# VH-VL binders against TBC1 domain family member 23 (TBC1D23), part 9

Target 1, 182 residues: TBC1 domain family member 23 (TBC1D23), of Gallus gallus (Chicken) (q5f415r38to219)
Amino acid sequence: QLPADLRAKVWKIALNVVGKGDSLASWDGCLDLPEQSIIHKDCQELIDRLSVPEDEKSVLLLDIESVITFYCKSRNVKYSSCLGWIHLLRPLVHLRLPRSDLYNCFYAIMNKYIPRDCFLKGRPFHLFRLLLQYHEPELCSFLDTKKMTPDSYALNWLGSLFSYYCSTEVTQAIWDGYLQQA

## First folded at step 22 (VH-VL)

Design m1 (from k4 with heavy chain S31T)
Fold by OpenDDE, fold request of step 23:
Structure m1 (fold): chain C 182 residues (1-182), chain A 120 residues (1-120), chain B 112 residues (1-112)
Amino acid sequence: as target 1 above (182 residues)
Amino acid sequence: EVQLVQSGAEVKKPGESLKISCKGSGYSFTTYWIAWVRQMPGKGLEWMGMIYPDDEDTRYSPSFQGQVTISADKSITTAYLQWSSLKASDTAMYYCARLDYGEYGYFDYWGQGTLVTVSS
Amino acid sequence: DIVMTQTPLSSPVTLGQPASISCRSSQSLVHWEGNTYLNWLQQRPGQPPRLLIYKISNRFSGVPDRFSGSGAGTDFTLKISRVEAEDVGVYYCMQATHFPLTFGGGTKVEIK
């Protein structure tokens, strides 16, 4: 586990985003997506859970919402609460990164660490089942008898890089190891 | 020594597809942006777009958005610029360049250029 | 888009004499962090561009000291104190503060 004061620097290096620079230089500042209200709500909920001075909450909210909005616009993807992006952002927000760095880290995680086709019945879950069958065959069989497919219990977990069911502290500890080993 | 080596000159007809390459060496390929710059005959430089090979973050100039595709294969430290359907107006010299956007904000190394000629 | 305007279009110069190129941006090139990402490039005939100056006034590695850059905000200048034969080519200013990245139209330096 990394010291808190070094985590931001180490994660930036580990995610290899130091060279990306100000990726938000083209940000128009417009929070005007069709699903903007949902984005705002989810971001606000995240901020409400943080122990930060009240005068800093508005800035953080704008940063997080901008990151998500810019990501959606740039990649032409639609935001949904079920995607678990807020869970991905939670440990990053705790690093108190500049907006551009927050985006870079978020982008890197989304594109490098989240499995491709991470949805119900997606290929990653077929692979996961095979791995489970190999490493824990009895458990795999048990789950099969219960008609519990990997995507039914692992989608949120994998899609959030293990943050969905974990506290921020635990997630950060996990990421400290995982990001440095990649 | 940092080098960007581009693929050879291309002679194509309108409507044909084309993919040209830029191979980086002598540095960590995944830690810098690779940009493509067009120079039409007797004209100036035009930024087309760029890619960050590590996470494949790709940015385009509005003038070239949808007109070309920029990609990269970091396993062979190569960036690509491709057209699905060439036009005569695509005749130009195309340069790849390394962009240090994290600190200095400049194109410090350039490829030798790839001349693309599109004619009937 | 940021428009970069260079003047003059052509600069015929006698060997050993100075040359000056102006570049004006349509908007300020000062980044919110305080840096100004204004660069100067040299392109000799038949060659790819070469970086000369970055962040207004910093000479890139290997660039002779006869090249100098100055300016602020929206107005920038490249100066060659004593033009040599090898300095013949087209010079471009470019900005990397705003997307999309943009170049000036170029200034052709030639020997009289």
Scores: ipSAE 0.904, ipTM 0.948, lowest interface PAE 0.4, mean pLDDT 95
Fold by ESMFold2, fold request of step 23:
Parts: structure tokens; C-alpha cells; sequence
Structure m1 (fold): chain C 182 residues (1-182), chain A 120 residues (1-120), chain B 112 residues (1-112)
């Protein structure tokens, strides 16, 4: 468990993004994707449920919407609510990172730690439970006592790495442990 | 010591493909951008693009977008610049350079250059 | 794209005398976080470029103190207080504040 300021620095080091710099410099700032209203609504829902002063919410909303928008443009990817990207962003938003750092962290997670095939329907999720049990058997045992199926937590692991079911503080602790192994 | 060692000179015909390499050593390859810079004969320097090898984040100058492919293989600490179909106007010296984009905004180490000659 | 304009294009200099190179950008090079990523490079004949000055005025490791940089905003200067034979080559300014990264056209320093 790390103090909040130190946690942000540790996450950037563990995700290896300290050297990336201002990765948003190439973006024109336009929020003009065909699916932009869906992105906005999902971001608004996240921000509305955050424990953040109201005068900071509009800036954070713009930050996460900008991160998603630029990622879609730069990667030529269509946004969909079912991808779980909001849940991946939630623990990062609590670190209070500048927008460019937020993007760099999001990009690193998406391209290093989220297997591409895990977002495809029909893939057996029991393999994910076996891998989780191999690495974190105590957590698997806890999830079994809560009657969570492998499909249930593998789906959330695909897009959110436990943030869907856990508090932000617990989610950050799980990420801290996971990133120490990487 | 930090070194960037590029592949040797190439002589090619228009329409042929080419992939040149830049091998980094003496530093953590995955913690810096690698950029490619073109210098046409008798001309100045042109930034072509860059890659962050750890997560493969790749950026191109608008002038080179769609003209080349930048890639990296971090397991052998090597970056690549690739053409699918060379043109005579691609005749130039090509440098790779390490970019510290996060703190200093500078190119601190440069490869020796790879001369690419494209003629019929 | 940020245009970097260097003056003069050629600077013939008597050995031991000063040289001054100007670089002007088409817009401010002050980054939103406060730094100015204006650099100076030297390319000796037949060699790759090398870094001389970063963030306007900081000498890179191993660069002689006869090289100095100054300026702000859009207007920057590289000075060589006492030109030596090894200083012959082409000098480039470049900026990393804006995307894409851009270089000046170069200034050739020669001994006359």
C-alpha cells in the first residue's frame, strides 16, 4: 500500500512510460468520432460516480474522453461500451495524472498487458482461471468462496483487471502487486 | 557505452522492398524512443517518425505517413525502417537516433547511418 | 508543421574568431509544462549529427564551453566564441516541443 503521490510515480515507472513524454502532441484535440456521444456518455457516467470536487469533474471528463478518442484515432479502433476501457481507466484517473501521462499509461496497459484475443467472443475463459490460479491462488480461492465463475472474472479481467468488482483502493493494490511481477 | 549500430549500405531498384535495422546496446532499449531521420544528398535533416519499443507506440511525420513502416523487436533490441516499394527519390542517408522525449526532448545518440541508393 | 529558419546559410569564419547562428521558429517553442525544447546539433563532414545544446542553453556532456546557446520564445542563437578547425560542419537547430519534430535548414560553418 503506497501513499497516493508515490503510487502515481510507481505506476508510471512500472508501466515504463516515464520516457514517453507528451504523446498527445500529435493530436488536433477534436472530439469528432462517429461514436463520440457513446464515449462521452460512458466517460460522464464514470466521472459522475467519482468522489471528486464538482469543479474538477469537467477537466477529468475531458481528460478521459480525450484519451479514449485519441487512442481510437491513432489505432484506428472503434469504441464500444462493452470493451471495458472505462474500468481500465478508473484506477488511473484516481492517480490524478496529467492527460499525457494518463494516455501513456492507458496505452501501455492496452498494448502490453491485455491480450488482443481476450476481447473476442467465444474464447474459453476457464483457461484464464487456470492462469490466475497459477499466479494468485489465494485470490482464486477467495473468488470461489464468493461464487464467481471463471467466465465472470475473466471477462472483467479482460477489460478492467478487477476494477469492475472492487473499490479503487483495492484495485490499485491488486495492480501494484501485478505490476511488481511485470 | 550506448551504441546504435545500423545495417550496411543498400543498392536497390525502384519497386523493390527494403528493411534496414538499428541495433541498440549499452542501455535499456525499451525506455527510450528510437527515431528515424532522413538526409537526402546535399540536404538537411528530416524527422521521419519514431517508435517506443516497449509498447510499440509508433508515430510518423505527416510527410512519411503511409510511405514507410517503423517497427521494433525488443527481444533483440533492434528497430527497423521498411519500404514496401522503393522510389528513386528514396535515395538518401538514413539515421536512427535515441530520443529522450520524457525529460530533455533531445537526440543524445545517433547511429552511423545507412546509405540507401535507388536507381535503375 | 513548425518551420525553423536558420540564418546565415553559410558562415565563413577566420580561425579563432567568433561565429553566431540564428534560428527562428514559426511559433513559440514553450511547451505547456514550461520547458522549451530547442536543441542545437553539429554534423561534421562525413559524420552523423551530434547534440551540442539542449533546452536553449544547456551544453550536452563533453561539449566545449566555447559553444553557448541563448534565446526565448521564437528566437534563438548559437554562438561559438572561438572557432577551431574541428568546428567545421553544418549546424542545425531542432525543436521537440511540437509534433512533428522539425529541424532548421542548417548553417554551414567554414574556415576562410
Amino acid sequence: as target 1 above (182 residues)
Amino acid sequence: EVQLVQSGAEVKKPGESLKISCKGSGYSFTTYWIAWVRQMPGKGLEWMGMIYPDDEDTRYSPSFQGQVTISADKSITTAYLQWSSLKASDTAMYYCARLDYGEYGYFDYWGQGTLVTVSS
Amino acid sequence: DIVMTQTPLSSPVTLGQPASISCRSSQSLVHWEGNTYLNWLQQRPGQPPRLLIYKISNRFSGVPDRFSGSGAGTDFTLKISRVEAEDVGVYYCMQATHFPLTFGGGTKVEIK
Scores: ipSAE 0.543, ipTM 0.804, lowest interface PAE 2.0, mean pLDDT 82

Design m5 (from k4 with heavy chain Y104F)
Fold by OpenDDE, fold request of step 23:
Structure m5 (fold): chain C 182 residues (1-182), chain A 120 residues (1-120), chain B 112 residues (1-112)
Amino acid sequence: as target 1 above (182 residues)
Amino acid sequence: EVQLVQSGAEVKKPGESLKISCKGSGYSFTSYWIAWVRQMPGKGLEWMGMIYPDDEDTRYSPSFQGQVTISADKSITTAYLQWSSLKASDTAMYYCARLDYGEFGYFDYWGQGTLVTVSS
Amino acid sequence: DIVMTQTPLSSPVTLGQPASISCRSSQSLVHWEGNTYLNWLQQRPGQPPRLLIYKISNRFSGVPDRFSGSGAGTDFTLKISRVEAEDVGVYYCMQATHFPLTFGGGTKVEIK
């Protein structure tokens, strides 16, 4: 586990985002996605759980919402609460990064550590089922009898880089090791 | 020594697809943006877009958004610029350049350029 | 988009004499962090562009001291104290403060 004062720097290096610069320089500041209300709601819920001083909540909220919105716009992806992005952002938000760094870290994690098409009935979960079938055929059969597809129990874990069911402290400890493995 | 080496000149017809390349060497390829710059005959420089090879973050100029695709293969330290359907107006010199956007915000190294000629 | 306007379009200069190129941006190029990402590039005939000056006034490695940059906000200048034959080419200002990155129209420096 990294010291808290070094975590931001180490994660930025580990994620190799130092060279990215101000990725939000093209941000138009417009929070106007069709699903913006959902984004806002989820961001607000995150902020409410962070024990942040009241006078800092609005700025932090804007940062997080901007990161998500810009990500969606830039990649032409629709936001959904079930994707687990809020859980991904939670450990990063604790680093108190500038908005651009927050985005860079978020982007790096999303693109490098989260499988493509990580959603319900996504390809990763089809592959996971095949792997399960190969390595644990009895378990796979059992789960099939229960109508439990891999995405039903693994999406939250994979989509959040294992942050969904973990506290921020535990997640950060996990990420400290995981991000430095590369 | 930092080098960007681009693929050779291309002669194409309208409607054809094209993919040109830019190979970086002598530096950490994944730690710098690679930008593509168009220069039409006798004209100035136009930033088309750029890619961060490590996470494949791509940025486009609005003028080129949807007109070209920028990609990279970090395993061979190569960036690409491609067209699905060329137009005569795509005739130009195309440069790749390394962008240090993390600190300096400049194009410090440039490829030699790839001349693309599109004519019937 | 940030429009970069260069003047003059052409600058015929006698060898050994100074040259001056102006670049004006449609908006301030001061980044929120305080940096101004205004660069000058040189493109000699038949060659790719070359970085000369970065962040308004810093000479890039290998650039002769006869090149200097100045300015602030929206107005910038590139000066060549004593033009040499090898200085013939087109000079571009460019900004990297705002997306999309944009170049000036270029100034052609030629020998009289």
Scores: ipSAE 0.903, ipTM 0.949, lowest interface PAE 0.4, mean pLDDT 95
Fold by ESMFold2, fold request of step 23:
Structure m5 (fold): chain C 182 residues (1-182), chain A 120 residues (1-120), chain B 112 residues (1-112)
Amino acid sequence: as target 1 above (182 residues)
Amino acid sequence: EVQLVQSGAEVKKPGESLKISCKGSGYSFTSYWIAWVRQMPGKGLEWMGMIYPDDEDTRYSPSFQGQVTISADKSITTAYLQWSSLKASDTAMYYCARLDYGEFGYFDYWGQGTLVTVSS
Amino acid sequence: DIVMTQTPLSSPVTLGQPASISCRSSQSLVHWEGNTYLNWLQQRPGQPPRLLIYKISNRFSGVPDRFSGSGAGTDFTLKISRVEAEDVGVYYCMQATHFPLTFGGGTKVEIK
């Protein structure tokens, strides 16, 4: 497990976002989506569950809400709580990234590892399957058979599984291992 | 060693579609933005937009939003600029350029340019 | 959009004499992290642009010492200490601090 400060630098390199720069420069800073109250509520719930000093919470809240808001605007997608994006953001928040780096990492993960319409293509298992194939291939084969049921799997269920059963440190370690697959 | 090689000159009629290309080599194509810059005859440079090929993050100048499409195919290290319906006012030289946005904020390598002429 | 204003529009100069090109931005080009992403480009006749100076005053690789940049905030200058025949062309300032990226209108340097 890497020290937390070094982990942020390693994640930026592994996600290949060092070259992206200040990608929020194109955003007018307006938190004005029709679903903005839902975004705010979900971000507030995440912040309330963090062990973060009270004087840092308002900055983190603005950062996280800004990242989600600009991502929705730039990708022309509507936010929904059931997408599980908050659970994906939790390990990134602990890296203490500046807002632009947080956005760049979130964007890279969403567009390289998380399908846009997960349940329609059976793709919500990709991250978990890759980790299982790396660490426990025989179990992955068995679960793949089970997971091909008619019930669709949603991205927030996979993300929630990691967050529900794993601490932030363990969740970051899983991502560290996955990102080192090059 | 770093090279940006653009597709050849085009002569088109108004209303036709067009897709021009910029092939990068000699560097990690996915680790830099590729930008498109227009230069109308006898005029200066205009930044049109850019794409980060690794995650397909695409940004447009407000002046060009909705008028062109920027895309990339990282498997063949190529970026594209595309019009669905050309106008005579699209007659210009078009450059691609590599942008090192993360460290220096500069265009360090440029393609040779693609001259697009739109006339009846 | 950040407007970049260059003066003069044209700078005829005698070989071996200095040239000075001014660039003014409509607002500060200091990025929130402290750098100023003001660059100078040269475009020789019939060629693509090439980078000369980045972050106000740093010469890009292969750029002769006769090119120097200076300035701060909103006012910037490119100087050529001794103009040579190969320096003929159009010079552009550009900023990458703000979105969208914008260029100055250009300054044509030509020999007498």
Scores: ipSAE 0.554, ipTM 0.794, lowest interface PAE 1.8, mean pLDDT 81
Fold by ESMFold2, fold request of step 23:
Structure m5 (fold): chain C 182 residues (1-182), chain A 120 residues (1-120), chain B 112 residues (1-112)
Amino acid sequence: as target 1 above (182 residues)
Amino acid sequence: EVQLVQSGAEVKKPGESLKISCKGSGYSFTSYWIAWVRQMPGKGLEWMGMIYPDDEDTRYSPSFQGQVTISADKSITTAYLQWSSLKASDTAMYYCARLDYGEFGYFDYWGQGTLVTVSS
Amino acid sequence: DIVMTQTPLSSPVTLGQPASISCRSSQSLVHWEGNTYLNWLQQRPGQPPRLLIYKISNRFSGVPDRFSGSGAGTDFTLKISRVEAEDVGVYYCMQATHFPLTFGGGTKVEIK
């Protein structure tokens, strides 16, 4: 168990985001996407399951919603509940990072460690190994499905998460893309 | 030993494409933003945008959004600035610079500059 | 965008005498974390810019102690206590607190 400040610093170093700074400075702060109500609902559901003081919940809710909103704007991506982003954000929320650091960590995970061919080809994944090594109690809930064990560290871990939480039609489209590349 | 080495001067016609480069060495290329700065003849400095090579997070000044593309190839520690269709008003000196945005908020190392001349 | 206004535009100085350059920002440069990311750059003739001062008053490595920075909030000053021939060039203030990053218009220091 690391102190919160030290754990946050370890994650920022592991994700190589210390040099990114205040990445939210370029955002106008507007929560105005067409799908914003879906984003808000999903964020609220995550926050409602946390055992934290009510005033801390309101700050965390705004932080998470801001991160998703700005990521969608900066990447020109539409949010949907089946993408599994809430499940990726859950361990990051436990780090109690400032909003800009939370965004930087989320961005790094999404863009650096989840390329399309990693989902389709099962290549090794250094982030999974780092998460297992440094956050074993936090990782148990992330990996605790009936089909997964702690020794199953593979790049497909995140792909399995998406398949588990997405509809069969979306899962089928992803596998069809993989088979056509193989 | 930190160095940013830019590609050589370019002479182009309006409407042509161009991609100039900035190769970083002597430091962890993936741990700093690389910014591009324009200096028109006889004028001051203008920040164009920046990229974080490790995750390819890319930001543009509103004045340059849609006018240029900033990219990087971290496997060869190189950042790029490119135009799809040059204008005569793009004639300028272009610098790349390393930005420590997370700790100090400064440009500590600069490339030598790439002079781009666009004339009909 | 944060406008950075420098005065004077040109500063002819007698060798060995002081020079003072002012920079005013259109908004406070105090970041929400408390730091002020105001920098001073020097561009000698025919050379790329180089960093002199960061966070208002800290000299970058290798910068002579005749250069000093001061100020707060929206008003900042770069001073050269005794101008030398090598100090000829254009000086820029720059802010990294707000996005986009912006430069002042420059102040040319020249020997008269």
Scores: ipSAE 0.592, ipTM 0.815, lowest interface PAE 1.6, mean pLDDT 80
Fold by OpenDDE, fold request of step 23:
Parts: sequence; structure tokens; C-alpha cells
Structure m5 (fold): chain C 182 residues (1-182), chain A 120 residues (1-120), chain B 112 residues (1-112)
Amino acid sequence: as target 1 above (182 residues)
Amino acid sequence: EVQLVQSGAEVKKPGESLKISCKGSGYSFTSYWIAWVRQMPGKGLEWMGMIYPDDEDTRYSPSFQGQVTISADKSITTAYLQWSSLKASDTAMYYCARLDYGEFGYFDYWGQGTLVTVSS
Amino acid sequence: DIVMTQTPLSSPVTLGQPASISCRSSQSLVHWEGNTYLNWLQQRPGQPPRLLIYKISNRFSGVPDRFSGSGAGTDFTLKISRVEAEDVGVYYCMQATHFPLTFGGGTKVEIK
């Protein structure tokens, strides 16, 4: 586990985002997506769970909402609460990064560590089943008899980079190791 | 030594597809942006777009959005610029350049350029 | 988009004499962090562009001291104290503070 004061620096290096610079230089500040109210709500909930001074909450909220909104616009993707992006952002928000760094880290995690097509019946889960069958064949068979597909138990874990069911502290500890091994 | 080496000159006809390349060496390819710059004959420099090879973050100039595709293969430290259907107006010199945007904000290294000629 | 306007378009200069190129941006190039990403490039005939000056006034590695940059906000200047034969070419200012990145129209420096 990394010291808290070094975590931001180490994660930025590990994610290789130092060279990206201000990725939001083109941000016009417009929070006008069709699903903006949902984004705002989810961001607010995240902020409400944080132990930060009241006068800093508004700035953090704007930063997080901007990161999500800009990501959606830039990638032409629609935000949904079920995607678990808030869970990914939670450990990053605790680092108190500048908005540009927050975005860069978020982008890197989304693109490098979240499996492509990470949805129900997605290809990653077929692969996961094969791996399970190879490494734990008895368990795999047992789960099959129970009609428990990898999607049913692994989607939330993989889609959130293991943050969905873990506290921020535990997630950060996990990421400390995982990001440095890349 | 940092080097960007681009693919050779191309002579094409309108409607044909084209993909040109820019290979980086002598540095961490995944840690810098690679930009493409167009220079039409006797004209100035135009930023087309850029890609961050590590996470494949791609940015385009509005003037070139949808007109070209920028990509990269980090396994061979190569960036690409491609057209699905060339036009005569695409005749130009195309440069790739490394952008250090994290600290300095400049294009410090440039490829030698790829001349693309599109004529019927 | 930020428009970069260079003047003059052409600068005929006698060897050993100074040259001055102006670049104006349509809006401030000062980044919120305080940096100004204004660069000057040199393009010799038949060659790719070369970085000369970055962040207004910093000479890039290997650039002779006869080149200097100055300015602030929206007005910038590149100066060559004593033009040499090898300085013939087109000079461009460019900004990297805002997307999209944009270049000036270029200034052709030639020997009179």
C-alpha cells in the first residue's frame, strides 16, 4: 500500500498520463447532455459521501461532472448509472487531482483496464468462463449447474476495476498493486 | 536519438483509399502525442489531429473530423493517417510530429514528411 | 478556433541585418495554469518544420542565440539579430493553449 501523499503521483506515472497534458483544454464548460440530470445526481451522491469541506464540494462536483460529460461527448457514448463510472471515479477523486489529471486518469482506466464489451454476454465473460474452466474446472461445472454465468457475478467487479463492492481504502490498496504491475 | 520516420511518397487517384505511417523510435512512444500536420503545395501548416498511443486517445481538428482517421499501433511504435476516399484537394505534404504536451507544449520532433499526390 | 495572424508575409533581408516577425492571436494564449504555449517554427526549403522557440521566449536545444522570442497575451515577436544564409525559409508561430492547435500563415524570410 502506497503512502497517501504519494499515491497521486505514482498512479499518474503508472497510468502513463503525465504526457497527456491538459486534455480538457477544449472543454467549453457546457453541461448539456440529455442525461445530464442523471450525471449530476450520481456525482452529487459521490460528493455527499466524501469527507470534504462544504466550500470545496461545489468545485469537486463541477470537476467530476465535467469529466464525465466531456468523456461522453468526446467518445460519443451515453452515460448510465449502471455503468459504474462513479465507482471508478471514487478512488481518483480522493486523490484531489486537478480536473485535467482526473480526466486523464479516468480515461486511462476506462480504456486500458476495463475490458472491451464489458456487458452482459460480452466476449470478456466468455473468456472468463474458459479461464475458469481451465483453472477451476470443478467450480466451473458447479456454477454451470446452478446456471450462474460469469456475467452474473463478475460484471460489477470487472466493470468497476474491483471498486464496486469495495471501500475506497480497499480499492486504493488494490489499485496500488494492480496499476504498478502494468 | 528520437526519430520519426514516415512512409514514402504516394501517387493516387481520386476515390482511392490510403494509409500512411509514422514510426517513432528512440523514446517512449506511448508517452507522447503524435500529431499529423498537412501542408498543401505552397501553403502553410495545418494541424489535423493527434493520438496518444498509450490509451489511443484521439483528437481531431474540426476541419478534418470525419475526413481522416488517425490511429496507432504501439506494439510497433507506429502512428497512421488514413483516408477512405481521396480527393484531388488532399494533395499535400503530410508531417507527423511528436507533441510534448505534459510539460513543454511543443512539437519537438518531426518526420521527414510524406508527399501525397492525388490526380486523375 | 484561434486565428494566428503573422506579419509580414515576406521579409527580404540583407545578410547580417536583423529581421522581425510579428504574430497576433485572436484571443489570449495564457493557459489557466499560467503558461503560454506559443511556439515558433522554422521551415527551410525542402525540409520539415523545426522548433525554434517555445513558451514565447525559450530557445529550443541547438537553436542559435541570434533567435529570440518575446511577447505576452496576444502579441508575440520573433527576432533574428543577424540573418545568415541558413536562416532562409518560412517561419510559423503556433499555439497549443487551445484546441484545435493552430498555426500562423507563415513569414518567408529571404536574402535581398
Scores: ipSAE 0.904, ipTM 0.949, lowest interface PAE 0.4, mean pLDDT 95

Design m5 (from k4 with heavy chain Y104F)
Fold by ESMFold2, fold request of step 23:
Structure m5 (fold): chain C 182 residues (1-182), chain A 120 residues (1-120), chain B 112 residues (1-112)
Amino acid sequence: as target 1 above (182 residues)
Amino acid sequence: EVQLVQSGAEVKKPGESLKISCKGSGYSFTSYWIAWVRQMPGKGLEWMGMIYPDDEDTRYSPSFQGQVTISADKSITTAYLQWSSLKASDTAMYYCARLDYGEFGYFDYWGQGTLVTVSS
Amino acid sequence: DIVMTQTPLSSPVTLGQPASISCRSSQSLVHWEGNTYLNWLQQRPGQPPRLLIYKISNRFSGVPDRFSGSGAGTDFTLKISRVEAEDVGVYYCMQATHFPLTFGGGTKVEIK
């Protein structure tokens, strides 16, 4: 285990974002996407489960919502709850990063460690779904009734496998190990 | 020895496409922004935009948004500036420069420049 | 956009004498984390720009001691203590505190 301030530095080095600086400087700060209410709701659900002081929750909510909002604007990507972004953000929020560093880390994870073409109905995950359907047909049928795309639940399996079933401390340890392998 | 080597001069007609390159060497290409700077004949310097090659994070000056595309291929340590349809007003010298945005906020190394001439 | 205003536009100088170039920004260049990202560049005739001074007053590697920078907030100065023939060219201030990055209009240093 690392002291909290050193853990944040190690994550920035491992994600290779030290050189990025204030990447939010180009954003006007507006939370005005058509999907903004969905983004807000998902962020609120994440922070409601955190064991932090109430005054810290409102600041953290704004930070997380800002990161998602600007990422969608910067990448021209439409937000949906099934993308699993909240689960990727969960281990990062405990690092007490400034908003710009949080964004840089999130951006790096999304673009380096999550297969790029799988956000946009990528063909590589179609084979993964076919293998899952062969082995777990009842689960695939249930996921289809929830209107989740193969890209979304492959991303959810990777991100949420750690976040849904592991404590934040264990999730951070797993990501620490994974990032060192990269 | 840090070097940025740009592609050669270009002579084009209005409406043609063009892609010019900037190859970095002697440093960790993925750990710095690469910026593009325009200098119109007899004029000063204009920042056009930048890219962080490691994660392809790309930013544009509002004056150039939608007019050019900045990209990079980190496997060959090369950044690109691209026009889909050139105008006579695109005639200028174009520089690439390495930006240390995270600590120092400066352009420490510059390419030799690529002269683009758009006429006839 | 942050406007960077340089004076003078031209600075004819006798060899061995000092030169002084001013740069004024339309807003403070102090970043919210505390640094001031004000740089000075030199562009010799027919060459690309090169970095001289960063963060107001720090000389970049290989820059002669005759170059110095000073200032704070919105007002900055580049000084050359003894102008040499190789110092002929155009000098630009530049800011990286705000988006987009912007340059001053340039100051031409010439030998009389």
Scores: ipSAE 0.536, ipTM 0.790, lowest interface PAE 1.8, mean pLDDT 82
Fold by OpenDDE, look of step 22:
Structure m5 (fold): chain C 182 residues (1-182), chain A 120 residues (1-120), chain B 112 residues (1-112)
Amino acid sequence: as target 1 above (182 residues)
Amino acid sequence: EVQLVQSGAEVKKPGESLKISCKGSGYSFTSYWIAWVRQMPGKGLEWMGMIYPDDEDTRYSPSFQGQVTISADKSITTAYLQWSSLKASDTAMYYCARLDYGEFGYFDYWGQGTLVTVSS
Amino acid sequence: DIVMTQTPLSSPVTLGQPASISCRSSQSLVHWEGNTYLNWLQQRPGQPPRLLIYKISNRFSGVPDRFSGSGAGTDFTLKISRVEAEDVGVYYCMQATHFPLTFGGGTKVEIK
């Protein structure tokens, strides 16, 4: 586990985002996606759970919401609460990064560590089921009888880089090791 | 030593496709942006776009969006600029440059340039 | 887009005399994080551009001390204290604060 004061620097290096700069520099800042209310709600809930001074909450909220909104717009993807992005942001928010670094880290994680099409009925979960059929056929059959597809339980794991069920501290410890071995 | 080496001069006709290259060496290729800059004959410098080779994040000038394609192959530390259909107005010198956008915000190293001539 | 306006377009200078180039941006180049990404480049005849000054006033490695940059916000200046023969070329200001990155129109420094 990294010392808290070094975590931001080490993660930025590990994710290779030091040279990326501010991706949002010329963004118009418009928070106007069709699902914006959901984004806002989820961001607010995240902020409410954090130990952040009251006078800093509004700025942080705007940063987080901007990161998600800009990511959706730039990548032409739709936000959903079930994707687990808010859980990805939780450890990053604790680093107290500028908005530019926050986005770059988030982008890097999404690009390098989250499977492509990691959403309900996404291709990764079809592949996961095939792997399960091969390695654990009895378990696969059991889950099928329960109408439990891999995305019903694994999306929270994979989509959040295992942060969904973990505290911030535990997640940080996991990511410390996971990011540095890349 | 940091170096950017570009491909040789090109002479093309209108309508032809073209892909020119910029090879970086002497530094971590994936940790810096590679930008393309156009300089038409006797004119100034124009930023066309840039790519971050690590994740292939690509950004274009609005003036060049849809007109060219910027790409990179990090395995051979090379960036590319390509046209699907050249126009006479594409005649220019094209430079690649390394951009440190994180801390300094400057183009510290430049390629030697690739002259592209498009004529009937 | 940020418009970078350089003056003068041409600067004929006697050897050993000073030169001054102005660059004005259509908007402030101060990034919200506090940095100003204003750079000066030199392009000698038949050569690629070369970085001279970054972040308004910092000389890049290998750049002679006769080159200096100053300014803030939207108004910037490049000065050459004593012009030498090797200083002949076109000088460009550029901003990297806002997308798209933009260059000034250039100032041609030549010897009288």
Scores: ipSAE 0.853, ipTM 0.929, lowest interface PAE 0.5, mean pLDDT 95

